VH-VL binders against 4-hydroxy-tetrahydrodipicolinate reductase (dapB). Designs and how they scored, part 4

Target 1, 258 residues: 4-hydroxy-tetrahydrodipicolinate reductase (dapB), of Thermomicrobium roseum (b9ky70)
Amino acid sequence: MLRLALTGVTGRMGRAVLELAASAPDIQLVCGLIRPARDPHEVAAQLPAPLALTSRVAELVQGADVVVDFSHPAVTVAVAEAAAHAGIPLVSGTTGLSEHDQAVILRAAQHVPVVQAANFSLGIALLHWLLPELVARLPTWDVELIERHHRHKRDAPSGTALALARTLLAAREPAPSPLVYGRGPGTAPRQPGEVGIHAVRAGGEVGRHTVLLATDDEAIEVTHWVQSRRAYAQGALEAARRLIGRPPGLYSLQDLVT

## First folded at step 1 (VH-VL)

Design be8 (framework fv_bepranemab)
Fold by ESMFold2-Fast, scan of step 1:
Parts: C-alpha cells; sequence; structure tokens
Structure be8 (fold): chain C 258 residues (1-258), chain A 122 residues (1-122), chain B 112 residues (1-112)
C-alpha cells in the first residue's frame, strides 16, 4: 500500500483527494495537516473519510511514502522542506507561489522527486505531449483551437487554451506562427501559419478544448472534455503513484503521463 | 515575495483621462488576473475591472464605457485608464492579484498594492 | 447586479468577546458545480484590504483560527471567536459568481 499524507484536507481539492484515496485499494491515508489551533475532532467531523490529523509538518510526513499538497504558499514551503528532509516525494497543486517560494521547491527537488502543477488534468497533460507530434507530422495543415466553458467563466480564452496554444506554436517550424484571437466582423482571412483561438461561453459546461487540424479535403479533431472537477483530484493521486521511485528532480505532469 | 505597486498622477482635472500603472515584482503573471478596485474617501470597495494573463478583460458595467485595462508583459505592468473623470471618481485605487484556486474556475485576490490616491479637482 | 448586504454596519466589542458579521446576497452564490463564490476581506486602518476567507469557509494562509466563515445560498456569516486589538478594521464580503463582482458595504469593527 502507498502511504499518503495530505494537506488542505478541508479544501475542495483536498476533500476530493481524500474521497478518491479512501476508496482506492492501493492507497492508505496516514495523516492530514491542520492548523495548530484547530480542534481535530471538529475537522474530522467535516471530512468525507476518517484520517489522523496533525498540526506539525514533521509529523505529517513521518509515516508517509508521498505527500499531496493543496494548501497555501507558506504551508507549501514548509511541507516541501519537511518532505525533502524525510526523503519522500511531493505532489503540490498550490498556486500563487512567489519566486522565493518556487526557489524553496526547486531546492527540495534536489533531494526528492517533486511535481508542481496548477492543473492536474492527466488528459490535458497528455495533449501537451501529443499535439506537438501531430503538428510536426502535419506541418501544412490548418490549426484552430476552440474552447467551451460555462456562462460564468470570466476570462477568454481559458488559461488551458492559452497553454495549449503555446504548445502548438512552439511545435511549428521554422518560426512560431501568429496567434489570432477569434475572427472579427468583416474581412478576416486565414494567414499562412496562423493558429486561431475561439472561446464559447454557454450553459453549465465545465470545460472543453478542441484542436482542429484541417486541409481542404480532411480534418482531425482532438477534444478534451472535463465533466467533473474530480478529474483534477484523480490526476493528483495518479501523479503521486507515478512519482514513487523516481530520482530527485522537478517533474512536470507531462513527464508523468508520457 | 510578490509585490504590487500602484502609481498615478495624484490630481486630475474634471473631463480628463485618469491613467494609473500597477507594477508587479517577485512574480511573472502566467495565470490568474490583475484587478483594479477603488475606494472613495470614507466609503466601501468598488471593483472596476480585471485583466487576465490571457489579455481578456472584464469591466464593471457602471464604468464600462469609460474604463480600459491593459498589460505590458515586457515590463510586467498593468494600466487602468478612466476617461471623462468627475469628482465622483476621487478615490484610492488599488490593484490586486487574482490567484487561480481552481483551474479555469475560481480565483481569489491574495495580494494587494498599497493603493494610490487620485483626486479629481479643478 | 448581485447586491451584497452586510449587518451590522458597525459594532464595538470588548477584547476577548466574540463578534459576528452577516452578509446576505440578493441571489444564490452557489454555482451548479457545487462551489459558492463568497469571500471575506479585512481592511485595517490605513492599510490595503487583505483576504481572510474564500469559498465561504476556507481560511487564507496566515489567518488566525479565531476567524471562521459559514453559510450557504444567500446567507453568510463571519465569526471571530475572541476579538483582539489587531482585528480592528472594516470587513467586506464579496461575491465572484456574476459580473460585476460586488462587495458588501462593509462592517466596521471597533474595540470598546
Amino acid sequence: as target 1 above (258 residues)
Amino acid sequence: EVQLQESGPGLVKPSETLSLTCTVSGYSISSGYIAWIRQPPGKGLEWMGTIYHSGSTNYNTAVQSRVTISVDTSKNQFSLKLSSVTAADTAVYYCARGSEWLPDYYYYMDVWGQGTMVTVSS
Amino acid sequence: DIVMTQTPLSLSVTPGQPASISCRSSQSLLHSEGNTYLEWYLQKPGQSPQLLIYEVSNRFSGVPDRFSGSGSGTDFTLKISRVEAEDVGVYYCMQGIQLPFTFGQGTKLEIK
């Protein structure tokens, strides 16, 4: 059994990880981190599964094979140092890290394998590997990226779509192609080598990203569809499984799915 | 350490355009957003608008016709321009970083600048 | 626009005593995905606002455990179990589910 320690146990991601880990036959939840003044009984009552709780980072990692972290920068820094000292891998989804915070994580990665990611979708990670292969093999095909999200999403295009667009542009030779945001009213013909990005906002769609590769006579569509935020928690858990036994280093999620 | 610092003219005449800059240090924006929030003297907070790392913008409908937010990624600077100002635009203007809590979904404003006072007066 | 209404608008508390601030939204802040877009910010005298609580009940890093958030739908509460001198300031609730993002009018907490 993989012995897993978890931070952020009362947060959305932490709860989803707890629920998935509790039902996984290969995983033993050993400890969760809470704040020093919190009543462990009150926190335990809120959790979807039984879990031993501690406010001490050293105790969190003591009996674990891996630590999964969805907390805040200050906690993440302390956890990274403790994981490095204990010799156990770190999976962290904490966002908002400063340059100094990132330096601490890089230092920890010199001693233990670490994956730090803002998005734990395994499918999106795999597309970052697959899309360059498709574009490199079909260099003359037109490329368009279409994303669809719920009516309440404020940014456009999505962060995921922009990351995929950067991956697509980097794969094109000789120089990166121009990136075109939508097509306006009036004349907007496709220019050689351009990559278009289109955003749709409607209904309750969690997230959908489509890459269209096309010629005059045929087309390929590659679509990733998120139906549940559980996908991110599942990705974090799978990253934890795959990180075990790897040499020290900072790994991307793409490194773990390819 | 992530820091945001606002800078502006301090005093602007009625009918002119207010231009403010927010300089980000210790962090290069690659996710999330920068928001502009203002606070008239003795009053509460009002969200003006947001610009995401993608360049996408959202504006408060109350000022939408007058406000523009933009980014200079080479300088890691964000700007707010508010046209046709009146005495009602007198306020402390803050920029704040919106950090992504849930991918493509939930953000919170975890780092705020010190604020810059703007007085609209002839 | 979603209107955020805070009560009371001001309160004075003896150090060590509890304080409670209510926030009511004109429509539900619950997204179909199950997340509730409600945050609490504190502005200490002469300072910038700072994040206290996000998604109703999650304390931000460095926020003391005496602060807690609760609620659902349209009714939310911020509680301070034992008020300290450093807690003086104006507390704001905010909704992020619908544009424009809106804040409550603020609740001023003072020490007796």
Scores: ipSAE 0.000, ipTM 0.527, lowest interface PAE 11.5, mean pLDDT 86

Design be9 (framework fv_bepranemab)
Fold by ESMFold2-Fast, scan of step 1:
Structure be9 (fold): chain C 258 residues (1-258), chain A 123 residues (1-123), chain B 112 residues (1-112)
Amino acid sequence: as target 1 above (258 residues)
Amino acid sequence: EVQLQESGPGLVKPSETLSLTCTVSGGSFSDYYIAWIRQPPGKGLEWMGTIYYSGSTNYNTAVQSRVTISVDTSKNQFSLKLSSVTAADTAVYYCARTHVTYYGDSYTEFDYWGQGTMVTVSS
Amino acid sequence: DIVMTQTPLSLSVTPGQPASISCRSSQSLVYSSGKTYLEWYLQKPGQSPQLLIYEVSNRFSGVPDRFSGSGSGTDFTLKISRVEAEDVGVYYCMQSLQLPYTFGQGTKLEIK
């Protein structure tokens, strides 16, 4: 059994990880981290599964084989240090890390395998590997990226779409024209090597990303869609499983699916 | 060079709270963690806890309910408070540095230690 | 908690002769990454401990080459090829694989 410690237990991702881990026969949840001001019994009553709780990072990592972290930058820094000292792999999805915070994570990666990612979709990670292969083999084909999210999403394009666009552009080096954000009246005709990116905001869609590769005579569409945010939690747990036994280093999620 | 110096009360009564200070001098400590380690007379070493200059802490589970470590970056001082002391807490208390560097560099535990401060718990 | 056991508790050596100290951990100190988190410290009489060896076999800066560490898994050895008067003191092994960090009980080295 993989013994797992978890931070961010009251957050959306932490709760999803807890639900999935509780039903996984290969995982034993050993401890969760809570704020020092919180009553452990009150927090435990809110959780979808029973879990020992602590406000001390030293207790969090004791008896654990891996720590999964979806918290706040200050907590992530403390957890990374503790994981490195304990010799335990770290899977972290915390966002908003400063340069200093990232330096602490890099130091931890000298001692233990670490995954730090903004998106834990295994499918998106695989596309970061697959899309360069397609573009390299079909270098003259047109490339367009379309993403779709719910009506309430404020950023456009999505972070995932921007990351995929960077991957596609890097595979087409040197690009003769820049990334094109949408097309409207007055936009120039398509230029060789450009990648178009288009954002759709409607309904309750969790997330959908389509890469279109096309010529005058044929086309390929590669689409990834998220039906449930559980997909991200599943990816984090799979990352935890796959980090076990790896040498120290900073791993991308892509490194774990190839 | 980095130097660490402990200071404390010398004598503390049972059931009271022990307060110790470690002052760090010489160089930048932003890449260092500071640990508190104690040694009862004629016995071995026991790690109490560690703190980073940001305030993040790790404690030994044997004393975690009684111990608090804090930092004052403006004074380059680290403090340990140990509540509800008993005769078993009589020891020399040390502060020590852990150096963690960026990619490709060495990692060393407790590479530099203070001189230690003796604390006796007696009525 | 990981328990660290040192043998012998004390040893006496003639200056210039070798010395060997053993350390055994209650569980493997080899993490899945392949790294082994084992250090050796020396505490000279009336002084603070000082770091000698980290990650089983790496000498800390300024430590003489007569000191060497070896071992794997649960069994570790510190060797002094030619003991000098300044080497007198208590030697401690420590594991940093798992919290809490734990030390061996110490080995006292004396001159005959």
Scores: ipSAE 0.000, ipTM 0.386, lowest interface PAE 17.0, mean pLDDT 84

Design da1 (framework fv_danvilostomig_arm2)
Fold by ESMFold2-Fast, scan of step 1:
Structure da1 (fold): chain C 258 residues (1-258), chain A 121 residues (1-121), chain B 109 residues (1-109)
Amino acid sequence: as target 1 above (258 residues)
Amino acid sequence: EVQLVESGGGLVQPGGSLRLSCTASGFTVSSNYMSWVRQAPGKGLEYIGYIYSGGSTAYASWANGRFTISKDNTKNTVDLQMNSLRAEDTAVYYCARDEYYDSSGYSFDYWGQGTLVTVSS
Amino acid sequence: ALVMTQSPSSLSASVGDRVTITCQASQGISNYLAWYQQKPGKVPKLLIYAASTLQSGVPSRFSGSGYGTDFTLTISSLQPEDVATYYCQQYNSYPPEYTFGGGTKVEIK
C-alpha cells in the first residue's frame, strides 16, 4: 500500500487527488497539510474523504512513502526540504517557482526522486515523446499547433501549448524554427520551417491541443482532449506510483511514461 | 454573475463596536477565501484579514484582537466585527474574494462597493 | 515584516505617453504580485495578477513584468480614462498576510 501525504487539500487539484486516492485500493492517505491559521476539524469536515491534517511540514512527511504537492512556492520549498531529509519521493505540480525555489527542488533531487511538472496529463507527456519522432520523420511537412480552452482561461497560449511548441521546435534542424503567434492581416506568408500557434477561448472546454502536420496532398492531426480535471489528478497519482523505488534525480513526467 | 454587497457602516463613537456584513451572490463563500480591506480617506489600501472556506481566520498584526471575521455558509455572508474603535479606524471597508491555493493564482478578483465607517465623537 | 515600496508616489504625463510604475518587495515573493487600479471615487479593480497576467477585460496597453523583488507596471500609451491610483500587492505569504504598496497617483498634464 502506497502511503501518500498531500498538500493543497482545499485547492481544486488537491481535492481531485484526494477523491481519487480515497477510491484507490493501492493508496492510503496518511496526512494533509493545512495553513497554521486553519482549524483541522473544520477543514476535515469539508473534505471529500477522511484525512489527518497538520500545519507542520515535518509531521506531513512522517509515515509517508511519497508526497504529492499542489500548493504555493513557499510551501513547496519547505516540503521539498522535508521530503529530502526524510528520504521520501516528491511529486509537485506547484507553479510560479523562482530560480531560488527551483534550486531547492534540485537539491532535494540529489537525495530523493522528484517529479515537478506544470501539467500531469499522461497523454500530454506521451506526446512530448511522440511528436519529435513524427517531425523528425516528416521534416518537410507544415506544422501548426492549435489549443482550445474554456472562456474563463486567463493565459494564452496555454502553458501546455507553449511546452509542446518548444518540443516541436527542438526536433527540427539545423536551426530552431520560428514560432508564429496567430495569423491575421499583418502576418507574413508562411516561411519555411515555421510553427504556428493558435489559442481559442470559448464555452466550457477543459482543454484540447491539436498538432497539425500537413502537405499539399495529405495531413495528420494529433489531438489530446481533456474531458475532466480528474485526468491531471490521475496523472499525479500515477507519477507517485512510478516514482517509488527510482534512484534520486529530477524526473520529467515523460521519463515516467516512456 | 459574481457580486458582493456590503452593509452596516455608519457613525460610531471612539471605543464603540460595529458589525459589517458582506452578502455574496453568483458564488459560494464556502468555496473561497474572503478578505476585508480598508481605505482611510485620502489614504492607500490596507489589508485586514481573511476567512477561508472552513471558517478559520488570519489577520494583519495590527488588526488581531480588535477585528473578527466570521461567515455563515447558509446565508452566504461574511461579517467583520470591529471592537474598541479609534478615530484612525475611519475608512471605507471592502470585502473581496480571494484565491490563494488554486492554480489560477489571483488575489482579489471581485470587490464589494465598500461601506463607510466614521469613528468620531 | 514584508514591505512593498512603490515609486513614484505620483506622476503626471501626457495622453499617449509611456508610463512606468515600480514596486519593490523587501523579500522574494516569486510572481505572486497583483496590480490594482482605483479611479477617483470608485472601488479598486484588478488589472494584473501573477505579475504579468492581464485580468480579462483589461486593455492591452497595460502590462506587468518582474519576478522576485522587483516589479513594473507599464501603460504603453496613456489614455484620459487611466487617471487613477495604482497599487501593487503581494500575496505570497504563508499563512496569508497580504501587503499593499503605498500607491502611485497617475494624472494627465
Scores: ipSAE 0.000, ipTM 0.392, lowest interface PAE 15.5, mean pLDDT 84

Design da10 (framework fv_danvilostomig_arm2)
Fold by ESMFold2-Fast, scan of step 1:
Structure da10 (fold): chain C 258 residues (1-258), chain A 123 residues (1-123), chain B 109 residues (1-109)
Amino acid sequence: as target 1 above (258 residues)
Amino acid sequence: EVQLVESGGGLVQPGGSLRLSCTASGFTVSSHYMSWVRQAPGKGLEYIGYIYSGGSTAYASWANGRFTISKDNTKNTVDLQMNSLRAEDTAVYYCARGYSEDSSWYLGYFDYWGQGTLVTVSS
Amino acid sequence: ALVMTQSPSSLSASVGDRVTITCQASQGIRNYLAWYQQKPGKVPKLLIYAASDLQSGVPSRFSGSGYGTDFTLTISSLQPEDVATYYCQQYESYPLEWTFGGGTKVEIK
């Protein structure tokens, strides 16, 4: 049984992880972190599954084999230090980390295996590995990236789309290709090696990313779509499983699926 | 219909103590986060602390140890006990109802405010 | 400590003008930002929460935008009753404190 400690237990990702972990026969939820001065009974009543709660980071990691963190940069830093001290792996999906926060996480990674990722989709992680191979073998093919998200998504393009675009551009060596954000009146004709990136905002789409590789005569589309946010929680749990027994180091989710 | 009324403000000597009270009507404090926010004359708003629906409290770092928030669900009141007062604590003190979008690390905004009560710390 | 910086500190505009007030957070706060209006001698009133959601009863000329560290409050057509100081407030809520911006005083010419 993998003994798992969880932060961010009342956030969307924390609740999804808690629900999935509670139903997983190989996982035992041992402790959740709540803010100091929060009422544990009030928090427990809002959770989808029973979980022991603590406000002390040292207590959170005690008795755990891994900690999964979806909280806030300041909490993530404290959890990383505690995990390193306790000798347990850290899986963190916290975003908005400062340069200083990242330095603390990197230091923790010298003592324990750490995964820090903005997106825990296993499928997206696999595409970061696969797409360079496709582009390297088809260097003259046109490349476009299209992403779709719900009407309420604020950032455009998505962080995932920007990361995939960087992966695609890096694979198109030797010179960096220009990145083109959308096309409209006055847009120049396609330049050799450019990668277009397009954002669609409509309906309730959780997330969809399509990479189009094309010539005049044929095309390949590689599409990843998320039907449920549970996919991210599943990816985080799988990262936790795969991190056990690994040497200290900072791992990407891609490192765990390849 | 929702109403918050502060009381207990007044003149206090430096080093003294004062207790403010906030009476809520039109809703129950047992179902909401309640907070205190202050505003020095001619200055901006400054957060003091919260009391959660279950009774636990959290304070701004500067207020921790000097200010204590408590509530009485039966009387539907929220109190702020202020100790070791200094001249810089002179301000209008507001009671505010907090709203939480979720129960994680992200507490909410203040959807309803009382009229405020003036505390003057002076010799 | 997470610092909220508002610009400008004060402004004067004419009735009917479009007014924009900005708020910057020293670190990412996602959309956990609210805007308040405080008229002279009155208590603060919630205008906008979650960076862009208009509180019920607030006129549609008020709008908010932004995500992460940069936020704006816009009054599309300034009215005499809009004379007030406007405050932004983050509610990211760790390490256990919320912070308000310094305020922007809006006056009519």
Scores: ipSAE 0.000, ipTM 0.389, lowest interface PAE 14.3, mean pLDDT 84

Design da2 (framework fv_danvilostomig_arm2)
Fold by ESMFold2-Fast, scan of step 1:
Structure da2 (fold): chain C 258 residues (1-258), chain A 125 residues (1-125), chain B 109 residues (1-109)
Amino acid sequence: as target 1 above (258 residues)
Amino acid sequence: EVQLVESGGGLVQPGGSLRLSCTASGFTVSDNYMSWVRQAPGKGLEYIGYIYTGGSTAYASWANGRFTISKDNTKNTVDLQMNSLRAEDTAVYYCARGDYDFWSGYPDYYGMDVWGQGTLVTVSS
Amino acid sequence: ALVMTQSPSSLSASVGDRVTITCQASQSISNYLAWYQQKPGKVPKLLIYDASTLQSGVPSRFSGSGYGTDFTLTISSLQPEDVATYYCQQSYSTPPDYTFGGGTKVEIK
């Protein structure tokens, strides 16, 4: 049994991870982290499965084989230090880390294997590896990125679309033109090397990202479709499984799926 | 300590422009929604708009076209540019951080958990 | 325009009383509702988000409930430090006309 410690137990990702872990025959959730101001009994009553809770990071990692972290930069830093001292791997989805925060994570990675990812979709991780190869081999093909999300999504384009666009631009030749956000009145005709990004907001779509590569004569579409947010939690748990036994180092999610 | 401090408020004439700045300490603006909210003297709260972690901006319908939000991740600041000001724009202007949680590793905006002290803008002749 | 209507506009209650404030949306907003507390001369403070989730550090006497168009904020046992104006806010709309309610002023008798 893989003994797992979890931060962010009351957050959406944390709850999804807890629910999936509780039904996984190979995983035992041993401890969850809560803020010092929270009543552990009150929090425990709200969770989908029994879980020991602590506000002390050192207690969180005791008896665990891996820690999964979906919290805030300050908590992530403390967890990384504790994981390194305890000799256990860290899977972290926390974003927005400062250079100083990242230095702490890098020091922890000298002692234990650490995975950092902004998106725990295994499929998106694979596309970050695959898409550069496609566009590098087809350098004259037009590239457009279309993303679709539910009507209530507040950001546009999605963070995932922006990350995929950066990956595509880094792989293009000749030197890429700036991103084009939508096309409408006043938009110049397509320029060599440019990548368009288009955001669609309608219905209840969890998330869909399509990369179109095209010429006058043919096209390839690569689409990733998230039908359930459980996909992200599943990816985090799979990352935790695959990280066990690896040598110390900072791993990307792509390193675990390729 | 996590805090936000607004600056740049003052007296401006109708039709004028003013830029407000909000400095964050104890956290980075790059990982949060950052919003501007105003409150006219003796009145309730009114939402202006936000800037997302990725840099996208959006505005309340009444503010669109007159107000612009921007940020500088290096300086850890969020600005509000106000144009074509009217007497009814007189208010205390707050910047606020959106609390977040992650689904795909990108924050979902929940509520505004950290607010600045506010800066007074008076539009009069 | 999506309108948020709070009732009552003001109330007076005794220490230890149960206080309820209601907020009604002119159309369904799912659970995209937050509650804020603003004490006289102070900045607003987030109490509740996602209609029913308590913000860290907020006393357990505060609770929120509701879905769709009808929402309530409850203070189970009013304390002197709870004197404030309370606002609901929807974050459902695009463009982000994240409308606040008119506010409810809570005072102690």
Scores: ipSAE 0.013, ipTM 0.487, lowest interface PAE 8.3, mean pLDDT 86

Design da3 (framework fv_danvilostomig_arm2)
Fold by ESMFold2-Fast, scan of step 1:
Order: C-alpha cells, then sequence, then structure tokens
Structure da3 (fold): chain C 258 residues (1-258), chain A 121 residues (1-121), chain B 109 residues (1-109)
C-alpha cells in the first residue's frame, strides 16, 4: 500500500486527489499539510475524507512513501527539501516558481525522483510522445491544431494547445512563420511547414484539443477530450504510483507514460 | 492581533498618479497573499489584484496596465501604484489579507480601514 | 466572464425576522463562496466562507448554504446591529477570479 502525504488539501486539485486517493485500495493517506494559523479540526471537517493534518513540512513527510504537492512556491520549496532529506519522491503541480525556487527543486531531484508538471493529463502527456512520431513519418502533411474550451476561458490559445504546437513544430522542417494564430481576411496562403492554431470559446466544454494532419487526398485527426477535471487529479496519483522506485532525477509526465 | 493600515490617499487631478501603501503587523507578512479592493462612493466592492512574496501578481482585467501592486517583506508593506487616474477611480481603497497558500482559501480574513482617493480638478 | 448576482438589492425587515439573501454564480463555483458584512462607514467583515462555514466570533444567527451556482445567507433573527450591506464573493486560486456580488442592503423597519 502506497503511503501518500498531500499538500493543498483544501484547494481544488488537493481535494480531488484526496477523494480519489481515499477510494483507491492501493493508497493510504497518511498526512496533509495545513497553514499554522488554521485549526486542524475546522479543516478536517471540510475535507471529503479523514486525514491527519500538520502545519510542519518535516512532520508531513514522516511515514510517507511519496508526497503529492499542489500548494504555493514557498511551501513547495520547503516540501522539496523535506522530501529530499527523507528520501521520498515528490509529485508537484505548483506553478509560479522563481528561478531560486526551481534551483531548490533541481537540488531535491539529485536525491529523490521528482515529477514537476503544469498539466497532469496522462492523455496529453502521451500525445507529446506520439505526435512527433506522426509528424516525422508524414513530413509533407499539413498540420493544424484546434482547441475548444468553455465560454469563460480567458486565455487563447490554451496553454495546452501552445505546448502541443511547440511539440509539433519541433518535429517539422523550419518555416519563416511557423505558427499561425487563426486565419482571416488578409491572411497569407499556407506556407510549407506552418502549423495553424485555432481557439474556440463556447458552451461549457472543459477542454478539447484536435490535431489535424492532412493532404489533398486523406487526413488523420487526433483528439484529446477532457470531460472531467478529475482527469488531472487521476494523472497526479498515477504519476505518484509510477515514480516509486525510480532513480533520482527530474521527470516529465511523458517520462512516466512511455 | 492582525492589523492593516492604509496610507497615501488624497485628492489627485485627472491624469495624475498616486501610490497607496498598506502597513501590516501581527502576522508573518511574507507568508500571505495581499490584495487591493476598492469601493466607489455608494457602490459595491470591486477587486483590483493580488501579490505574493514570490512575485506572483494578478489583476482584474480593467486594472491591468494602469495599476501595479508591489510587496516589501522587509518593511511589511504592500503598495498600489495607480497611474492615469480618472474620475471613475474615486473610491475608498482597501488592502486585505487573503487566507492564501494554494489550499484554495482565497477569501479575505482581514481588511484595512481603507483610504479615500478622490480624482477631481 | 463569471458574474455574481445578488438578490434582492435592498430589503427592510423587522427585528426578529428571518432574512434571506441570495447569490447566484453564472457558472459552477463548487462551494468557494464567502459572505461579508459592511456596516455604514465601516470596513467589510468576513462572516462565512466555504459557503457554510461560520467565521470565528460571528453570531450563530448567521448561516450560509448552497453549492454550485445558488447560495443563500440567512439571518435567523434580525437584530438592530445587523443593519449593513452584505456581499457574496466567489474565490478560487485562479487569476482574476475574485468576483463580488453587487451587495444587498439590509435595513430595519
Amino acid sequence: as target 1 above (258 residues)
Amino acid sequence: EVQLVESGGGLVQPGGSLRLSCTASGFTFSSYYMSWVRQAPGKGLEYIGYIYSGGDTAYASWANGRFTISKDNTKNTVDLQMNSLRAEDTAVYYCARELGYSYGEDYFDYWGQGTLVTVSS
Amino acid sequence: ALVMTQSPSSLSASVGDRVTITCQASQDISNYLAWYQQKPGKVPKLLIYYASTLQSGVPSRFSGSGYGTDFTLTISSLQPEDVATYYCQKYDSAPYSWTFGGGTKVEIK
């Protein structure tokens, strides 16, 4: 049974991880991290599952086989140091780290295996592995990326779409203007090697990303579709399972699905 | 006890600039997100933006580009720099402490007393 | 853009009355909702967070309920000192995501 310590227990990702871990027969939740100013009984009453709570990072990692972290840069740094000292793998989804913060994570990775990711979708991680192979084998095919999200999404294109576009472009022959954001009146005709990226905002869609590979005579579409944000929490737990027993190093999620 | 005290408010001409400061005491300032919220006379509360000690900042879309939030953990202050002020910016400006971390606890547990900014000729 | 709509914008009730204020989110916000009380000429004070958790020191006559898009603040027995404007606030760690309702002014008849 995998003994899991969790930070960010009251955040959206932390609560989703806690719910999934509590129902998983192979996982034992051992401890959660809370702020020193919080009443542990008050926090425990708000959680979807029972969990021992502490405000001390050293105590958090004691008795754990892995730490899953969805907190804040300062907490992530302290957790990484504690995990490294305890010899415990770290899975972290915390964003906004400074250069100094990232240096601490890199030092921790010299002592324990660490997965750091902004997106824990296993499907997207697999596409980052698969798409270069498709493009490399079909180098003359046109490539377009279409993403769809709910009406309230503010960024365009999505971070995931931009990352996939970078992956696709890295596998293509260079072009003068390799990435084209949308097409409209006055847009130049398609150039060889360019990748178009198109953002759609409508309805309540959680996220959909489609890669179109096409010639005059045939086409292939690869679509990833998120129906529930639980997919990200599930990916984080799977990363934790797969990280156990790995040598020290900084791993991408792609390293764990291939 | 937690205390937040704003200063720097006053009368400013349209197009002018003003810097507000909030001095914090009674807690570990570096561990908290700090936010600015304003309230025009007789109107509701309107969120401006936040900052954390890691340099994390975010702004309401209408405030982005005109207002800048900065934080000095050595002085226990959070500042709001306001540029290109308009009559519509006349409001009481509050600094507030967020129950931060990435625990999903981003509500305001403590507020300053507010400082009035009047933009008029 | 997420919109928080409060209803009513104003109400008058008698001492001892049960008062209910409603807050609606334009999209699902789970239970990430706080309620604030602002008395005339005073700073806002946190009453409730996580939709239903009462802040320490807040009288038990205040209660909150709701999940998803529909939320209510209830004052079980209105007191003279409860004259104030009440605001709901959506919160979450997402940037630009703090959105206040328009407020509900509570007055005693």
Scores: ipSAE 0.000, ipTM 0.409, lowest interface PAE 11.6, mean pLDDT 84

Design da4 (framework fv_danvilostomig_arm2)
Fold by ESMFold2-Fast, scan of step 1:
Structure da4 (fold): chain C 258 residues (1-258), chain A 121 residues (1-121), chain B 109 residues (1-109)
Amino acid sequence: as target 1 above (258 residues)
Amino acid sequence: EVQLVESGGGLVQPGGSLRLSCTASGFSVSSNYMSWVRQAPGKGLEYIGYIYAGGSTAYASWANGRFTISKDNTKNTVDLQMNSLRAEDTAVYYCARVDYGSGSYWEFDYWGQGTLVTVSS
Amino acid sequence: ALVMTQSPSSLSASVGDRVTITCQASQGIYNYLAWYQQKPGKVPKLLIYAASTLESGVPSRFSGSGYGTDFTLTISSLQPEDVATYYCQQYYSYSDPLTFGGGTKVEIK
């Protein structure tokens, strides 16, 4: 069984990973990391599954085959160093990493396989591979990106939409196309090669991203729909499974699905 | 009103033992992280160790093996047991609180008044 | 071992002066840094946490800045009641979770 250590056990993603791992026949949860100021008894009582807890990163990695990390930049850096020292692969979804933080991740990747991603959707990772192929083969087609999220999402467009837009622009021939954020009063008519990006905020939608490729006569829509945040947790666990046995290096989630 | 009061300080001979006690009021030590910090005369602050709300402890490397932190939730007290004392242990000893619900922070929000420990012949 | 170095160890300034105190960590600690004020004969008092967030009740003339290894505490207009020793403290390290700097003594000339 794959022995898994987990950080961020009380966070939204950590709890989802814990629930999925507890029901997975091939995974054994061996240890969770908590802040030194937290009481292990109180944390254990609120977890969805039994888990040994520690505040020391060295203890976290002992007896683990892989570490899954959904914490804060400072914790991620400490975990990356500990994982590298212990020879343990690292899967990290921590956001807000500085250039210095990412340099530490790169150093860890010289010693162990590491995947660091802002989004663990396997489907979105596959789209980062698929969309360049479509655009390269259909270079004259119009491209629009539409994303939909719940009414309470503050950022617009979503980070995922911006990443997909960058992927689309990089694949475009001949020159990179300008991004157009929404179309409203005063917006000029579509210019050749532009990519529109549109954000919709309504209801309780977890996340939906649609890429429209179109001409006057036909269109292709590629839509990724997240129905549950469990999709991200499942992606993180699958990344952990696929990282085992790989040589040291910094892997993208795309590297693990293609 | 949060208050921390240290007691048990005094003069002790080298190689001796001493037990300090910290009485908390206005909050419960069963729901807060508690620490001991010392300050030698004319010197800076130096942390000794901490005890979680649930009772587990951790110590500075230099303190491990000589100092032990414990607590009594019923009496709302935190104790520091000091063994094999040396002249270098002469200092004012403070107990201090960190609100364990303060998220990602490990700052000391309340301090006791301190108790002096003098290790001398 | 994570070492916190403060400079200067002492300074003397006039009322109304801008005073700056620096704190350097031997390794990156992000923004996991607090500043404390200890007036003569008193216990330390928290001024700033997360490198730049002012504790409630602390006068606005105090400010903190920095990230990674280099941090600064600034008093924009020194007042007589600011005479104290100031300490920085890291809370990033799991092996040495609470390391204080050596302190900076601020006096009025």
Scores: ipSAE 0.000, ipTM 0.368, lowest interface PAE 18.3, mean pLDDT 84

